# Designs tried in a protein design chat: VH-VL binders against Arf guanine nucleotide exchange factor SYT1 (SYT1). Part 8

Target 1, 216 residues: Arf guanine nucleotide exchange factor SYT1 (SYT1), of Saccharomyces cerevisiae (q06836r405to620)
Amino acid sequence: SRRSSSIVNALSSFVNLRSSSLSSSRQQHLQQQQQLQQKLDVSLEDLPPVPAPEFSDSCKDFLIKLAPYGKFIGIILTEKDDEFKKNCLNYLLTNCFEFKNDPLDIALRKLLMFLELPKETQQIDRLIMAFSFAYYKAQKSYSKKKGIECPWSNADQVYFIAFSLLMLHTDYFNPNNKSKMTKHDFVDLVHNDKYSGGNEIPMAVLTYFYENVTAK

## First folded at step 12 (VH-VL)

Design c63 (from c40 with heavy chain S104T)
Fold by ESMFold2, look of step 16:
Structure c63 (fold): chain C 216 residues (1-216), chain A 122 residues (1-122), chain B 107 residues (1-107)
Amino acid sequence: as target 1 above (216 residues)
Amino acid sequence: QVQLQESGAGLVKPSETLSLTCGVAGGSFSGYYWSWIRQPPGKGLEWIGEIYHSGSTSYNPSLKSRVTISVDTSKSQFSLKLSSVTAADTAVYYCARGHYDYWTGYRPFDSWGQGTLVTVSS
Amino acid sequence: DIQMTQSPSILSASVGDRVTITCRASQSISSWLAWYQQKPGKAPTLVIYKASTLESGVPSRFSGTESGTEFTLTISSLQPDDFATYYCQQYNSWPLTFGQGTKLEIK
């Protein structure tokens, strides 16, 4: 149980590479801080080549190898449709993030605080799908422990809402978009979708999501 | 425990504006939505509209052209204005609270005011 | 608008009876259906929400079920305090709408 906590602490530290608290001397610390600040916007190409998994690696073994890559771990694990990397992503999201007490918009914010969103559509889809599965499982397990019914019908419903919130944020805060999506537009778009179960979420609940996403 | 209390004039002349205030005690506006519902004498319930803590509103389309709901969080109040009233607007008016709880789910009107009769008569 | 149709409009029953009140939605509302009890001169009080979840403090003799767009409120053994008018209400879609009511009367 403590091993999962150690992984979370290690990954959180590496994801926050822009902030450093070393025990080095005062002058050495200032010099290291200045160097780290200059590297805050590093790309994945600026880092050493990503290690290949060894045949005997568990997901945990490989994730420990990926820890130095910080915020890029999500991009690395979604780069290709690869079963081992998919399993490692599921392991990461299930064991290194805590979603049980979070509304979906907060959980999505936590995800993107520690993992950089990929730029390619297929990678975004793989990341959000894995997130939605992990989130749904955490919520279902927590609801069962509390003796209440899970508020989500299934992981696909979670995925649809999570993706809708991501798109809403991108649309609303894009400085080049002069015609922002209104509350009415968002609520109708989501609530009219019967395929993914958006119609099963009350309009008032969708309104609270809209307001929380657009208020910051 | 939240308590809601309607106040305002009980008699309004036709064509004038019905104005009610709901005082809210024992709670915040965050995490809740606040509604007005009316009940004509001897008849059923009609939802008028609601307001969220942000000030965003949703109105019954049948009344939308005549209704305004507003909130004043500093006074712990929200209000109803219904313009151009007729005898058909005579009803008991209730304010009510809906509850959002992510873990126990979206909950409807779990707290109601006692209601106030508003009569529209010349 | 989603219409909520209750049946029966009036129900006569005796203490100890099992009673069932039905509410039908004109379209899907998922499980977002509430039941309220209203006594004369009083505000409605919430009995059941999310189709089948009892509100805190409501006696276990009350229960709710759903099947598609049909919802039921059941009182398993009627008590004197249960004689009132009952309303269903959908809270899936705007405008929020109520059924016309079922008056539960002593026989």
Scores: ipSAE 0.397, ipTM 0.750, lowest interface PAE 3.1, mean pLDDT 83
Fold by ESMFold2, fold request of step 19:
Structure c63 (fold): chain C 216 residues (1-216), chain A 122 residues (1-122), chain B 107 residues (1-107)
Amino acid sequence: as target 1 above (216 residues)
Amino acid sequence: QVQLQESGAGLVKPSETLSLTCGVAGGSFSGYYWSWIRQPPGKGLEWIGEIYHSGSTSYNPSLKSRVTISVDTSKSQFSLKLSSVTAADTAVYYCARGHYDYWTGYRPFDSWGQGTLVTVSS
Amino acid sequence: DIQMTQSPSILSASVGDRVTITCRASQSISSWLAWYQQKPGKAPTLVIYKASTLESGVPSRFSGTESGTEFTLTISSLQPDDFATYYCQQYNSWPLTFGQGTKLEIK
């Protein structure tokens, strides 16, 4: 699979913009390194130890140092509840992804094509929370520029729906699960929520998301 | 532009099955929600259920045990079967279309068939 | 099930009058409310969706508003073609439900 190539391109663009001392050959080297990692099915443990941030690092400076880690950048930035790494993750998602005209299900797929999903629940939560804030910001900005209504009330609603779609996908495509989540199970999960605005989304619209997520 | 047309028997005996088909012409079939709605003579409207072009259904709980809605996308048709009918099922039956698009939103029944009266009588 | 309660059941009015029909939902439906017009012997036609958006081809004398769970349909200057039965309908939750109707008739 070549899922991490877009992330390498995005980070290479930022490296080029932020360092006049970097040559184009170094940019190409970073892109080739990511392609090799995909071919070898590299795990995070196979790569050099992750560098610690230096006292003077901006989020951009640290992300440049993380570029060789490709799809693992999401795992690295969510490792623990670290405010600097949280800010770096927000910077990455806001500046290196284009979500503005994507329906939520497509944007979530795009995220997970380029960043490997962490294994630990707390890391997954941090990643999806950061995604949802960046996604809502992009959607609200796009809607305002077009003079149309934003599909989402706030970032917490986006977070709840994104997490629900992730759970649907993992449940539906788990080969060990013989009793798949039905459309009505998913609708009940989302539409019974009063805290994050899941109940504000029409049940028929949730059918649209269910069908798109469960399709091959 | 889109046209919906109900067809089927107008007289059904008690305890038998009411069967109707809605033909769709002059527009796209795929990407829409297809509903059956009924109206007893001189009374209001009751939603029976809907089917998405994929075959996914949602039914009014008051009718759920007796209702089957199905779709044939190759023929641009969808159908209603209502089993074990009584006089209370006498109504004009309509087919109707709904649509969702992420940016343009959710539109309910923006196109209706002309309706067909089905009478349940011995 | 979400009950939709319309008032009045019958409304008598003259050409040129401003008329208002009210529909109340038994619980929150956000803005997922439609209004239909039905003439005798014919299918309903969509007038307003998303509480306040006019369907294509509907005259601008029709308008819709919402406040909480209360929704209104207003015709600012009644025309002869507007005498019909009007239904509200929520489309937030299954089952989709209609109000019982308001018959708008000539005085």
Scores: ipSAE 0.664, ipTM 0.864, lowest interface PAE 1.4, mean pLDDT 86
Fold by OpenDDE, fold request of step 19:
Structure c63 (fold): chain C 216 residues (1-216), chain A 122 residues (1-122), chain B 107 residues (1-107)
Amino acid sequence: as target 1 above (216 residues)
Amino acid sequence: QVQLQESGAGLVKPSETLSLTCGVAGGSFSGYYWSWIRQPPGKGLEWIGEIYHSGSTSYNPSLKSRVTISVDTSKSQFSLKLSSVTAADTAVYYCARGHYDYWTGYRPFDSWGQGTLVTVSS
Amino acid sequence: DIQMTQSPSILSASVGDRVTITCRASQSISSWLAWYQQKPGKAPTLVIYKASTLESGVPSRFSGTESGTEFTLTISSLQPDDFATYYCQQYNSWPLTFGQGTKLEIK
């Protein structure tokens, strides 16, 4: 989608992923591969082996090396509990995504448009955790700058709601699931949470998010 | 400024269905919650239910089995149906608007209609 | 359902007086409490939302506070136009519920 291309372009611009050292032909090939990857149901297994980070690599350097993997970058960076990869993911989310003006549902949508969701639960957890922290930080900073109250209490609350919305999204758009989660089911599930602050969000607001996430 | 106006029959017989409409002028339906609230004579306020602009409804459990709220965005109006009415349903009925914006927050009933008296008489 | 207990039911006061109305929720509602003013024969009007935020156009003599599940509406100096019935309302959970009301009357 045009929006995914814009995010990729933004990513390339922010992290300078277009290393001048890649011959125009390789860049074209990478672009073609990215376009083809968008068209072709290419799996990560069909791509060349993922390069290992070098000791001298910064997060920026490593992300440049991962640029050819496009939507799989999230999967690559969450494959293992690695501190360097975690930092790189944080770097990516902080510098390449603009969450400051976006409601949580929109920010999450942007994330998923650019990054393919991992299959493993632990990887998903790592991804959403990193996202939630980056998002909360951005929202807090923006709110402060604008002199308004931040819509969120803390990053844990963001994490819980983001994760819930992700699950809702996955359920709702999964063609194999005949029984979809209803609004009331979702609202009750989230609002009954007392640990992560779900109960502090009005049911009407949860309806807002439900409707936005399930909107085609 | 948004204006809300209730309309419908002021007299309903027992066991019949109360039907009211709220007309909205000077504003959009999008992004708002539209509610019905009633007040028996000399008593407090009771929330009946609400409808989101998308058509999603939430009802008071005490009335859920008898209540239907609908929206017609083309006419800028939403409606209330209350079936099997009794004398206990005699009240002034209000339509009201709530609003949620991600940055400005949630305002539950920032605008009200003038209210319409509905009497259930045998 | 969340019960809202409002007190007192009737409050007699004079112009210029400081008055306080209290509302207690049966469970946590965070800050999602509103106050309404209703005059005889009229619809309620929003006075305060989010426990302490003053609605646009409402005089600054009105204020709201929160402490746990207890909420207060204060009028610092009563004016003739302030004599009415006041209601608290929680909007955290369905069903939305109101307090019983406080009739503020002239002494």
Scores: ipSAE 0.910, ipTM 0.967, lowest interface PAE 0.5, mean pLDDT 91
Fold by ESMFold2, look of step 14:
Structure c63 (fold): chain C 216 residues (1-216), chain A 122 residues (1-122), chain B 107 residues (1-107)
Amino acid sequence: as target 1 above (216 residues)
Amino acid sequence: QVQLQESGAGLVKPSETLSLTCGVAGGSFSGYYWSWIRQPPGKGLEWIGEIYHSGSTSYNPSLKSRVTISVDTSKSQFSLKLSSVTAADTAVYYCARGHYDYWTGYRPFDSWGQGTLVTVSS
Amino acid sequence: DIQMTQSPSILSASVGDRVTITCRASQSISSWLAWYQQKPGKAPTLVIYKASTLESGVPSRFSGTESGTEFTLTISSLQPDDFATYYCQQYNSWPLTFGQGTKLEIK
């Protein structure tokens, strides 16, 4: 759908922003690979056929096979509703990204520095759900070790806010959209949702996220 | 330790504009929510509005048509203008700071100025 | 707007008493409730935030609890310094709103 294309543009714009806190050498290597692929302007169709998983492959084994595909790994792992590829995506997000110290908007930027957002809405949903689970798990574990309360109630809350931030960015920076979402529109949208727990986040905190996503 | 200090005229004529400035010293100005709160003599507290350091504002709907809050980050100051005042606007006016830290949470009004009385009279 | 209904309006007590002040929100505010102490001629000071978290430097005789939309401030053994007016305040939704206050007076 057109919204899927707009979301892809929004998250690609996040890749053009410099991220702090990629301090691990493994994180640095992933960032360097992404920059090389951007320079070459490569599409997934130009690369060799994606290898099929073999029966004996661990998630790590298969991810090593996918390393040459760089930014397209997210698209590959979400192509179908496949349990093995879902587990590989969870493994990638848990072991190759460090989210524990980051506000949600920064963590989304880190994700999109290294992974191209899929064009199909169902693939975007699978990616963001997996991201939200990995993010929540990292935040919960870190907060427990520090003896502080986790900022998030559950992974579904993270998912709702992450998608809301994606929609905000897509809407705000789309050159075809003359009627962009205001702070009050965004805050009301999120704060009125009682199912996902958006209503449990103070309006001032939602302003913090709005300002970070819409900053130039 | 952050210090907040209100300044401005203590007497304002009816129908004119009340104007106050809050100076912020001894701490960071960025990353905080800056509010104006008032208290009529012998009465309770009323939130007027807030400004985020970026310039983004939120106002009490009861006052929104008459209120402007502005920030000057280079001077570590924020201001209040309240237009078309009446005797009902006579109050002690406070500036205050709200603090959000991602990990430690949100604390409202953890620092206050000393307050300044503004009287609306002919 | 979320109304904060505070009770009692005036509370007379003696040093050493256990004192409880209540505040009820007209809608859910989660745990985003603060308590302030205000002495005559002074600005309010933060006592408790997020319903039950004690602000730094506040004596441990102060505590806060919540149940649904009802919140309480308790002083376990009243000291002379505690005679003041107390306000609850919700900070979940705009506009931020205060209770009308409870004046804690010497009996």
Scores: ipSAE 0.625, ipTM 0.861, lowest interface PAE 1.6, mean pLDDT 85

Design c63 (from c40 with heavy chain S104T)
Fold by OpenDDE, look of step 14:
Structure c63 (fold): chain C 216 residues (1-216), chain A 122 residues (1-122), chain B 107 residues (1-107)
Amino acid sequence: as target 1 above (216 residues)
Amino acid sequence: QVQLQESGAGLVKPSETLSLTCGVAGGSFSGYYWSWIRQPPGKGLEWIGEIYHSGSTSYNPSLKSRVTISVDTSKSQFSLKLSSVTAADTAVYYCARGHYDYWTGYRPFDSWGQGTLVTVSS
Amino acid sequence: DIQMTQSPSILSASVGDRVTITCRASQSISSWLAWYQQKPGKAPTLVIYKASTLESGVPSRFSGTESGTEFTLTISSLQPDDFATYYCQQYNSWPLTFGQGTKLEIK
């Protein structure tokens, strides 16, 4: 089924860190560290203190320093409203993630497979905002290259839908929530938001996202 | 080429339940939206409801209380039940297919059955 | 519900004529409008979707435009096979709704 192939392709297309910025050895090390961190249920508190950026550090340099923190990099870069860290997050999302050929739900899944979601709402907001911009840019570029219309109107729309999907996912898979958001609830919530462009997405398409996110 | 075919009783008594099935051949059932649409004689078209291949349904509010749409993916079929029928439910009933692709967008009713006339009469 | 108002109800024209059918939505539906052709005793067939995208296999003499909540179907040069009833349909919101139809008949 096209779904299975897209998921398989999405899974197989592991975050191929674009080879151009990190040496193959560093990429392998990062992958190994990420695999190790996934296995060891290690918390950020169990890791060495996060290094502070030096004045001479580029985003690339700082991200290299953060490489040992693996899935926690998103949390680290969104902990404070810091312009340098914001830029580093954007750099990470633009150069280390490949979103150009992914539907939004798949791209978001890839993001969350690589980066642990922050616990604080403000951090989540910063992460999803950065993601949305990077994703939209990639989608727009890809669409242009392919001579097709971009599925999204703007980055704000992407942000809104991405955030909504994240909320849906969290709600649906939270065992403590007795009442789960229904498809109609989700569709109505998103489609009625005219400011964020939710009304520009057909309800049938929103159904598609709902079904994909809630699929086990 | 996908083919849709409606089947069911063409005559239903008032207050009974109208039951129709749409068989899908020549294409995938998965990944599509399946709808029922009706057309009273000499009148326009009315959307009854749809079902996603996963079983997720959406109904016209005007008929919601009386309508049930279901799918049998193993048989590539979906069905319509309309309860408490009256003469107003006399119509040609069509099944139709919609499709969504992320890059090409949503495409409505690109394929239709031939339609089946259901007459409500005592 | 989103009401689709289609005009005219009846359109008489000759082969070779340029004809335009209009559909207005009661509220914004973005570009999520489709046009169907229906011949007597047959099921509707998709002609245009997304307001202006021509369905595969449909002749290029058919075209669609949008302006706000107003949509048009145009046939640049009528052929004998084009005489039918046409319907617009919005698929932005549930319930999906159709226009009343326009019967295109030979003058």
Scores: ipSAE 0.900, ipTM 0.963, lowest interface PAE 0.5, mean pLDDT 91
Fold by ESMFold2, look of step 15:
Structure c63 (fold): chain C 216 residues (1-216), chain A 122 residues (1-122), chain B 107 residues (1-107)
Amino acid sequence: as target 1 above (216 residues)
Amino acid sequence: QVQLQESGAGLVKPSETLSLTCGVAGGSFSGYYWSWIRQPPGKGLEWIGEIYHSGSTSYNPSLKSRVTISVDTSKSQFSLKLSSVTAADTAVYYCARGHYDYWTGYRPFDSWGQGTLVTVSS
Amino acid sequence: DIQMTQSPSILSASVGDRVTITCRASQSISSWLAWYQQKPGKAPTLVIYKASTLESGVPSRFSGTESGTEFTLTISSLQPDDFATYYCQQYNSWPLTFGQGTKLEIK
């Protein structure tokens, strides 16, 4: 049977990923289940029409209505440049995901484990922008609470690195790509950017991200 | 605490290959950056290159054509080979560790070997 | 390559003095600057990393500051054990580069 759960159940499922205390064994089990679910032959077009927001809906109220759409919630919330849906996406990423203890590459994996990446470039941009904002806030808040310096200067820096990692992954694992991006190519590309602060991340640290992304 | 120790021949003939090994005790290679740094007598420090625990290397461009750094995890060591040496390569050679922790950041060369003098002379 | 320029090359001082050594990067390196102390015949030891963070076990009389591309190492009250050569080193970009050193010697 298809997804019929309320967003309360879906939020509970996403909140189980909130804790960074998940053991490797439990995390592997969750990842395996999500991977198997992603092999299902279903598309958003095969599901009932997406409900429109009601005037009185909070972000939580609307997300509850979207629960049956599962992995497609990210696609639905980014279809158009819509302020309410943008706020709902920010609410989802802030309250239903736990990013505070994670390096960026692990947090991206968590995001994409539960939300299908949109096909359209503008939707990808909206999703990754919202992710980067929520991620930065979580990291900043956690670092303040612990009395340590936040690893990130701002959300734009997070966005630039996150998008660079996404592009690296798609390039590296494309079977039709004869000339894969090398570590030095990736590091130089990212480290040359002064606008979003890629040049503020040590080249050795960019090696860490390259190796983690290309190991899979 | 991690301890690093350089070993290898202290005398190398011109045009031959300088070969050094750094033994690592009390740790693994995961999450660390392993570097070679040299200091000619009475002069400053020069970074030669590094190897990440995966085997990925980065070299000083001034030496890149002559340098190979490698890791042997089964022996808990990493190595330096510098080919076609001249008298200018006479130096004390150090191995060192860099440590990356996501929250506390990258700490360069927080552990060093004692250093070993390599003299290039006929 | 990012050039690291230290000043002064030699600094003569007495026990109890406040000592400042400066290091300038030829371009932005953010906060990715380390200071090392090296005594004769010994390997360098890390004093400060990330421009201002004191390495564990280093006396609190050592401190570091940054302003743009200029970095300083300060010893607030010089002790006999502090006479050594000091190097700054950037670790933002490959190749990693060191300053030429500052020899802190007994006046």
Scores: ipSAE 0.647, ipTM 0.868, lowest interface PAE 1.6, mean pLDDT 85
Fold by OpenDDE, look of step 15:
Formats: sequence, structure tokens, C-alpha cells
Structure c63 (fold): chain C 216 residues (1-216), chain A 122 residues (1-122), chain B 107 residues (1-107)
Amino acid sequence: as target 1 above (216 residues)
Amino acid sequence: QVQLQESGAGLVKPSETLSLTCGVAGGSFSGYYWSWIRQPPGKGLEWIGEIYHSGSTSYNPSLKSRVTISVDTSKSQFSLKLSSVTAADTAVYYCARGHYDYWTGYRPFDSWGQGTLVTVSS
Amino acid sequence: DIQMTQSPSILSASVGDRVTITCRASQSISSWLAWYQQKPGKAPTLVIYKASTLESGVPSRFSGTESGTEFTLTISSLQPDDFATYYCQQYNSWPLTFGQGTKLEIK
């Protein structure tokens, strides 16, 4: 119920922005990917048909089969609400990404550098949810090892903030949006959350995220 | 240990612009927000505004139209300009540092300058 | 703006006394409250942040608590060096705002 409320809150806050700004966000994401991977601008449609998982496949096995798809793996694993694919995504995020030393904005950036953001809202939600759980787990483990308090209360909080950052990014870099979300707007948006713990995030930290996300 | 020091004219005429600079020694600008706070004689504290090393600013709405805060990272300084001053702007002006860090948490004003008295008088 | 109301404005106490200063916010500020100590002719010094976390170097006789929008600063055993004016400050929302102050004076 809390997770659902987080989604609803995030969606309600950015529903209008998302529909209009996803395309620009993808372009920027693609640019970043291109810089890092020097890969040809290919679409998923240009690649061979995505293999279906076999009953004997482990997540590792299936991910190996998906390796040729590179940045599209996130899209493939979130296309349907499939439990096996969900597990594979979790496996990927837990074992192939390193989030323990990264602020959330940096971790999210890393995610999006390697995985293309899906076009469909439901797919985005699946991806960010999986990311949030993996990130939170990593942060909690790291904090414990270091003997410090985890800066996050739970995965839902991470989800909400991650989603908010994603929307901020898409809004800010959408050339069609003349009115950009301000730092104050962003802080207020997050602090008005009563269900996901957005109000527990310091204003200064949110400002930090805002500045990093909007930095050219 | 970081040291903050205010500098500027202690006397300003009405309608003129108050100008102060805060020098920062023994620390970096990154990871902190830098604020101006004033205190009229015998009264409480009023937050004027803040600036980040990136140049992002926030101002008190009560002063927003008259306040400009800027930063010079090369000189490890940030400054305050308050235009159209009146007697009501007579106060001790403080510069202060707040700290934010993803891992260690958030601290408000952990470091202050000694303050400088600015008197608005004809 | 979030208004911070401190009480009392003046507090007279003796060395060794337990004293409590209260600050109330006009709206929710979560735990984003700081306490400062200011001595005459000096800049304020941070005592407590995040409502209850003691600043480094501050004596353990100082403590902070929170309940909803009400916050308290407590000195368990007042020392001569503790006589000063204390301010609460919220940093939940812009603009940052201070309480009006509490002057702690010797009885």
C-alpha cells in the first residue's frame, strides 16, 4: 500500500510532465550512452528477436543470452509483468551494478548510462522500483559495514526520490517545456509527500540533487 | 578549522547599497551552503539568503527585491549586496556556513563569522 | 513563512538548575531544527541540530527533544558558562527562520 501510494504520488505530481518530456530524456540518455559505449545508434527492432527464457534458465543464464542486447536489457526485462524477468532484473542490478558508494543521483545516472529507459510508464515503474530496492539494499549494507546510519529509511523512500529525480531530469532537459521546475518547486514537491517519507529528506540534500541533475 | 570573516563598510547612507564580503579560510566551498544572517541591535536573528558554490541562491522573500548574493570561488569569498537601505537595515551582519553531505548528514550553521556592524545613517 | 515561537523569552535560573526552553513551529518542520547559543557581542554557536543531535564539542548536559511541532532544549545542570541567549531555527523550508530567542540569565 505504501509502494502504491508512492507511485500514485509520483505520477500525480508529474503526469503532465512525463507525457511531454520522455522523448527528450531518452535523447539525452542515448547521448550519454553513445559517449560511453561508442555503440552504433541501433534500435531494438534492428536486433534479432529477443529469446524467450527456457524453463531451465537461471537468471544468470538468461542474462547471458540477453547480453547482446546491451542497453535494451532493461526494456526487455520490464516489458511484461513477469516474475522471472523481474527476478532477472533484480539479479542484474544487484550483481552487475555497484551502488554502495554512490549518492542516489549518481547511482541513478549510472543506471541510465547502461540501460535505456523504457518508453512505457509501467516499464519505467518496474525498472525504477527494482533499482530502488537494489540501491537501498546496497546502501543499507554499506552503512552497516561502515558503522554509520543509513541515510534512507526504506526502499519506498528511495523509489519516490529516484522517480522524482527522473521526472526532474526529463522536465529540465525538455526543450518544449518553457517553464522548468525550480529548486524550490522540487523541494516542495518532495516535502509534500506524506507517505513515502519525502518530508524526511533534508532540504539541503534535495538541493544537492537538484543541482546535480540540472547541471549542464 | 574553517574561518569566516566579514568585511565592508560599517556606515552606509540611506538609499545606498550595503556591500559586504565574507572571506573563507581553511576550507572548501563545495559541500556547503553559505548564508548571510543579520541581527538588529537588541533583536533576534534574520536569515537574508544563501548561496551554493554553483551559484544557486535563495533569498528571504522579505528582502528578495533588494538582495544579491554572489560567490567567487577563486578567491574563496562570497558577498552580499543590499540595495535601498534604510535605518531598518542597521544590524550586525554575519556570514555563516551550513554543511550538507550524503553520508554524514546535514548540519545547519556550524561556522559563523564574528559579525560586522553596519549602520545606516545620514 | 514558518514561524518559530520560543518560550519563555526570559528565563532566570541558578547554577546547577535543570532548565528547559521550548520552541514551537507554526507548521511541520520534521526534525530540521537547530539550537544556537549566543553570548553578548559574539556570533551564535551551534548547539543542537536535527532536533536532538549534539554538535561536536558541546557538553553532554545539553540535549534536544522533539514532539510534533514542539521542540525543547534542556540543560541538565546549568553551568556559569551557559548563561546566554538561545535561538531555535528551522531549516525545513525557505526562508530559514529563527525563534525570537530566550535569554537565560542568572537568578
Scores: ipSAE 0.338, ipTM 0.736, lowest interface PAE 1.6, mean pLDDT 88
Fold by OpenDDE, look of step 13:
Structure c63 (fold): chain C 216 residues (1-216), chain A 122 residues (1-122), chain B 107 residues (1-107)
Amino acid sequence: as target 1 above (216 residues)
Amino acid sequence: QVQLQESGAGLVKPSETLSLTCGVAGGSFSGYYWSWIRQPPGKGLEWIGEIYHSGSTSYNPSLKSRVTISVDTSKSQFSLKLSSVTAADTAVYYCARGHYDYWTGYRPFDSWGQGTLVTVSS
Amino acid sequence: DIQMTQSPSILSASVGDRVTITCRASQSISSWLAWYQQKPGKAPTLVIYKASTLESGVPSRFSGTESGTEFTLTISSLQPDDFATYYCQQYNSWPLTFGQGTKLEIK
């Protein structure tokens, strides 16, 4: 069924995310696949009931079972505050995504290209938190390997900035919002948060993120 | 190597508008931050404002009401307008470039123009 | 605005001397401090950024350190070409602000 092919394609996309050097052709293919998935406007409700994990299931096993759900895997794994599902999400983000060479905005974009963003705030929080940890870990490891300083102080900082970028994106591209968050608004909001490490990022860099996120 | 060059009138009357242009050669205009900085004779440096290649501007609050920075990407130029000038605006005006790279970080002013003296006098 | 207090205003030294210039920020700027060298009649040139990273092409006798809101520029052994005015600059927050400058002159 056309539906099954889309899911398979989604899975293949996850596998391809491991490759740091996606050839231009692969990127195009991924874009096409994403476009095709968007066109199918399939909702999670249109899919079979999500399987419950078995006691014997590893994260890998469970993720295999979830493979048919493709872009909805993020939603499924964040639906409840479940430790096993959390671990599975972490496994997914660590093993199926490649973030080591990506700036945060690019990494976040990759994430959202393959995983549909949950609608509920708590789910979003869970997803972005998991992402942030995985991303930070990858970045730190890579930086160490390369003998360079890690651009990020900690995973919490990544979380804060990632979440801020996500909110910015949502605001900016929401057609119902007549008044969009300006660069200065965004920069001030983020930079003034001392608790989350926003103040440790130069305003110029925040400008960079703003411009990249709001770029069409 | 990137070269920056300021151009404009070196003499401006009080209450008029100072207008300068910075031409960029030998490098990409895109992806950089472009700033104006001034230095009164015998004094320190004052940041006026910056413009990102996309057109996003940030100004020194002390000058915000009088300052306009614009960019012409097609010409690899950016400009400064400072309105209602007084003798206090007499300075050497510099254009400068900042750069951000994700791994290497942000470099604020890695390239400068030679500067142009603007004198405000009746 | 973040104020950058630079000291001393004037520093007299001889060739071969070790000299240190200090800059203090009025608030935390993390490591986002740059040092510039300016010779008379010339534009400033970037010497150090991120408090301690040497700009490409700058001699290794230049170094930068940070401690909280205090930053230092050190020249380990002064050369004739090093006599100039030096400025610190924070680029953490708008507006970007400079120190008052330190004129390094020959004794």
Scores: ipSAE 0.895, ipTM 0.962, lowest interface PAE 0.5, mean pLDDT 91

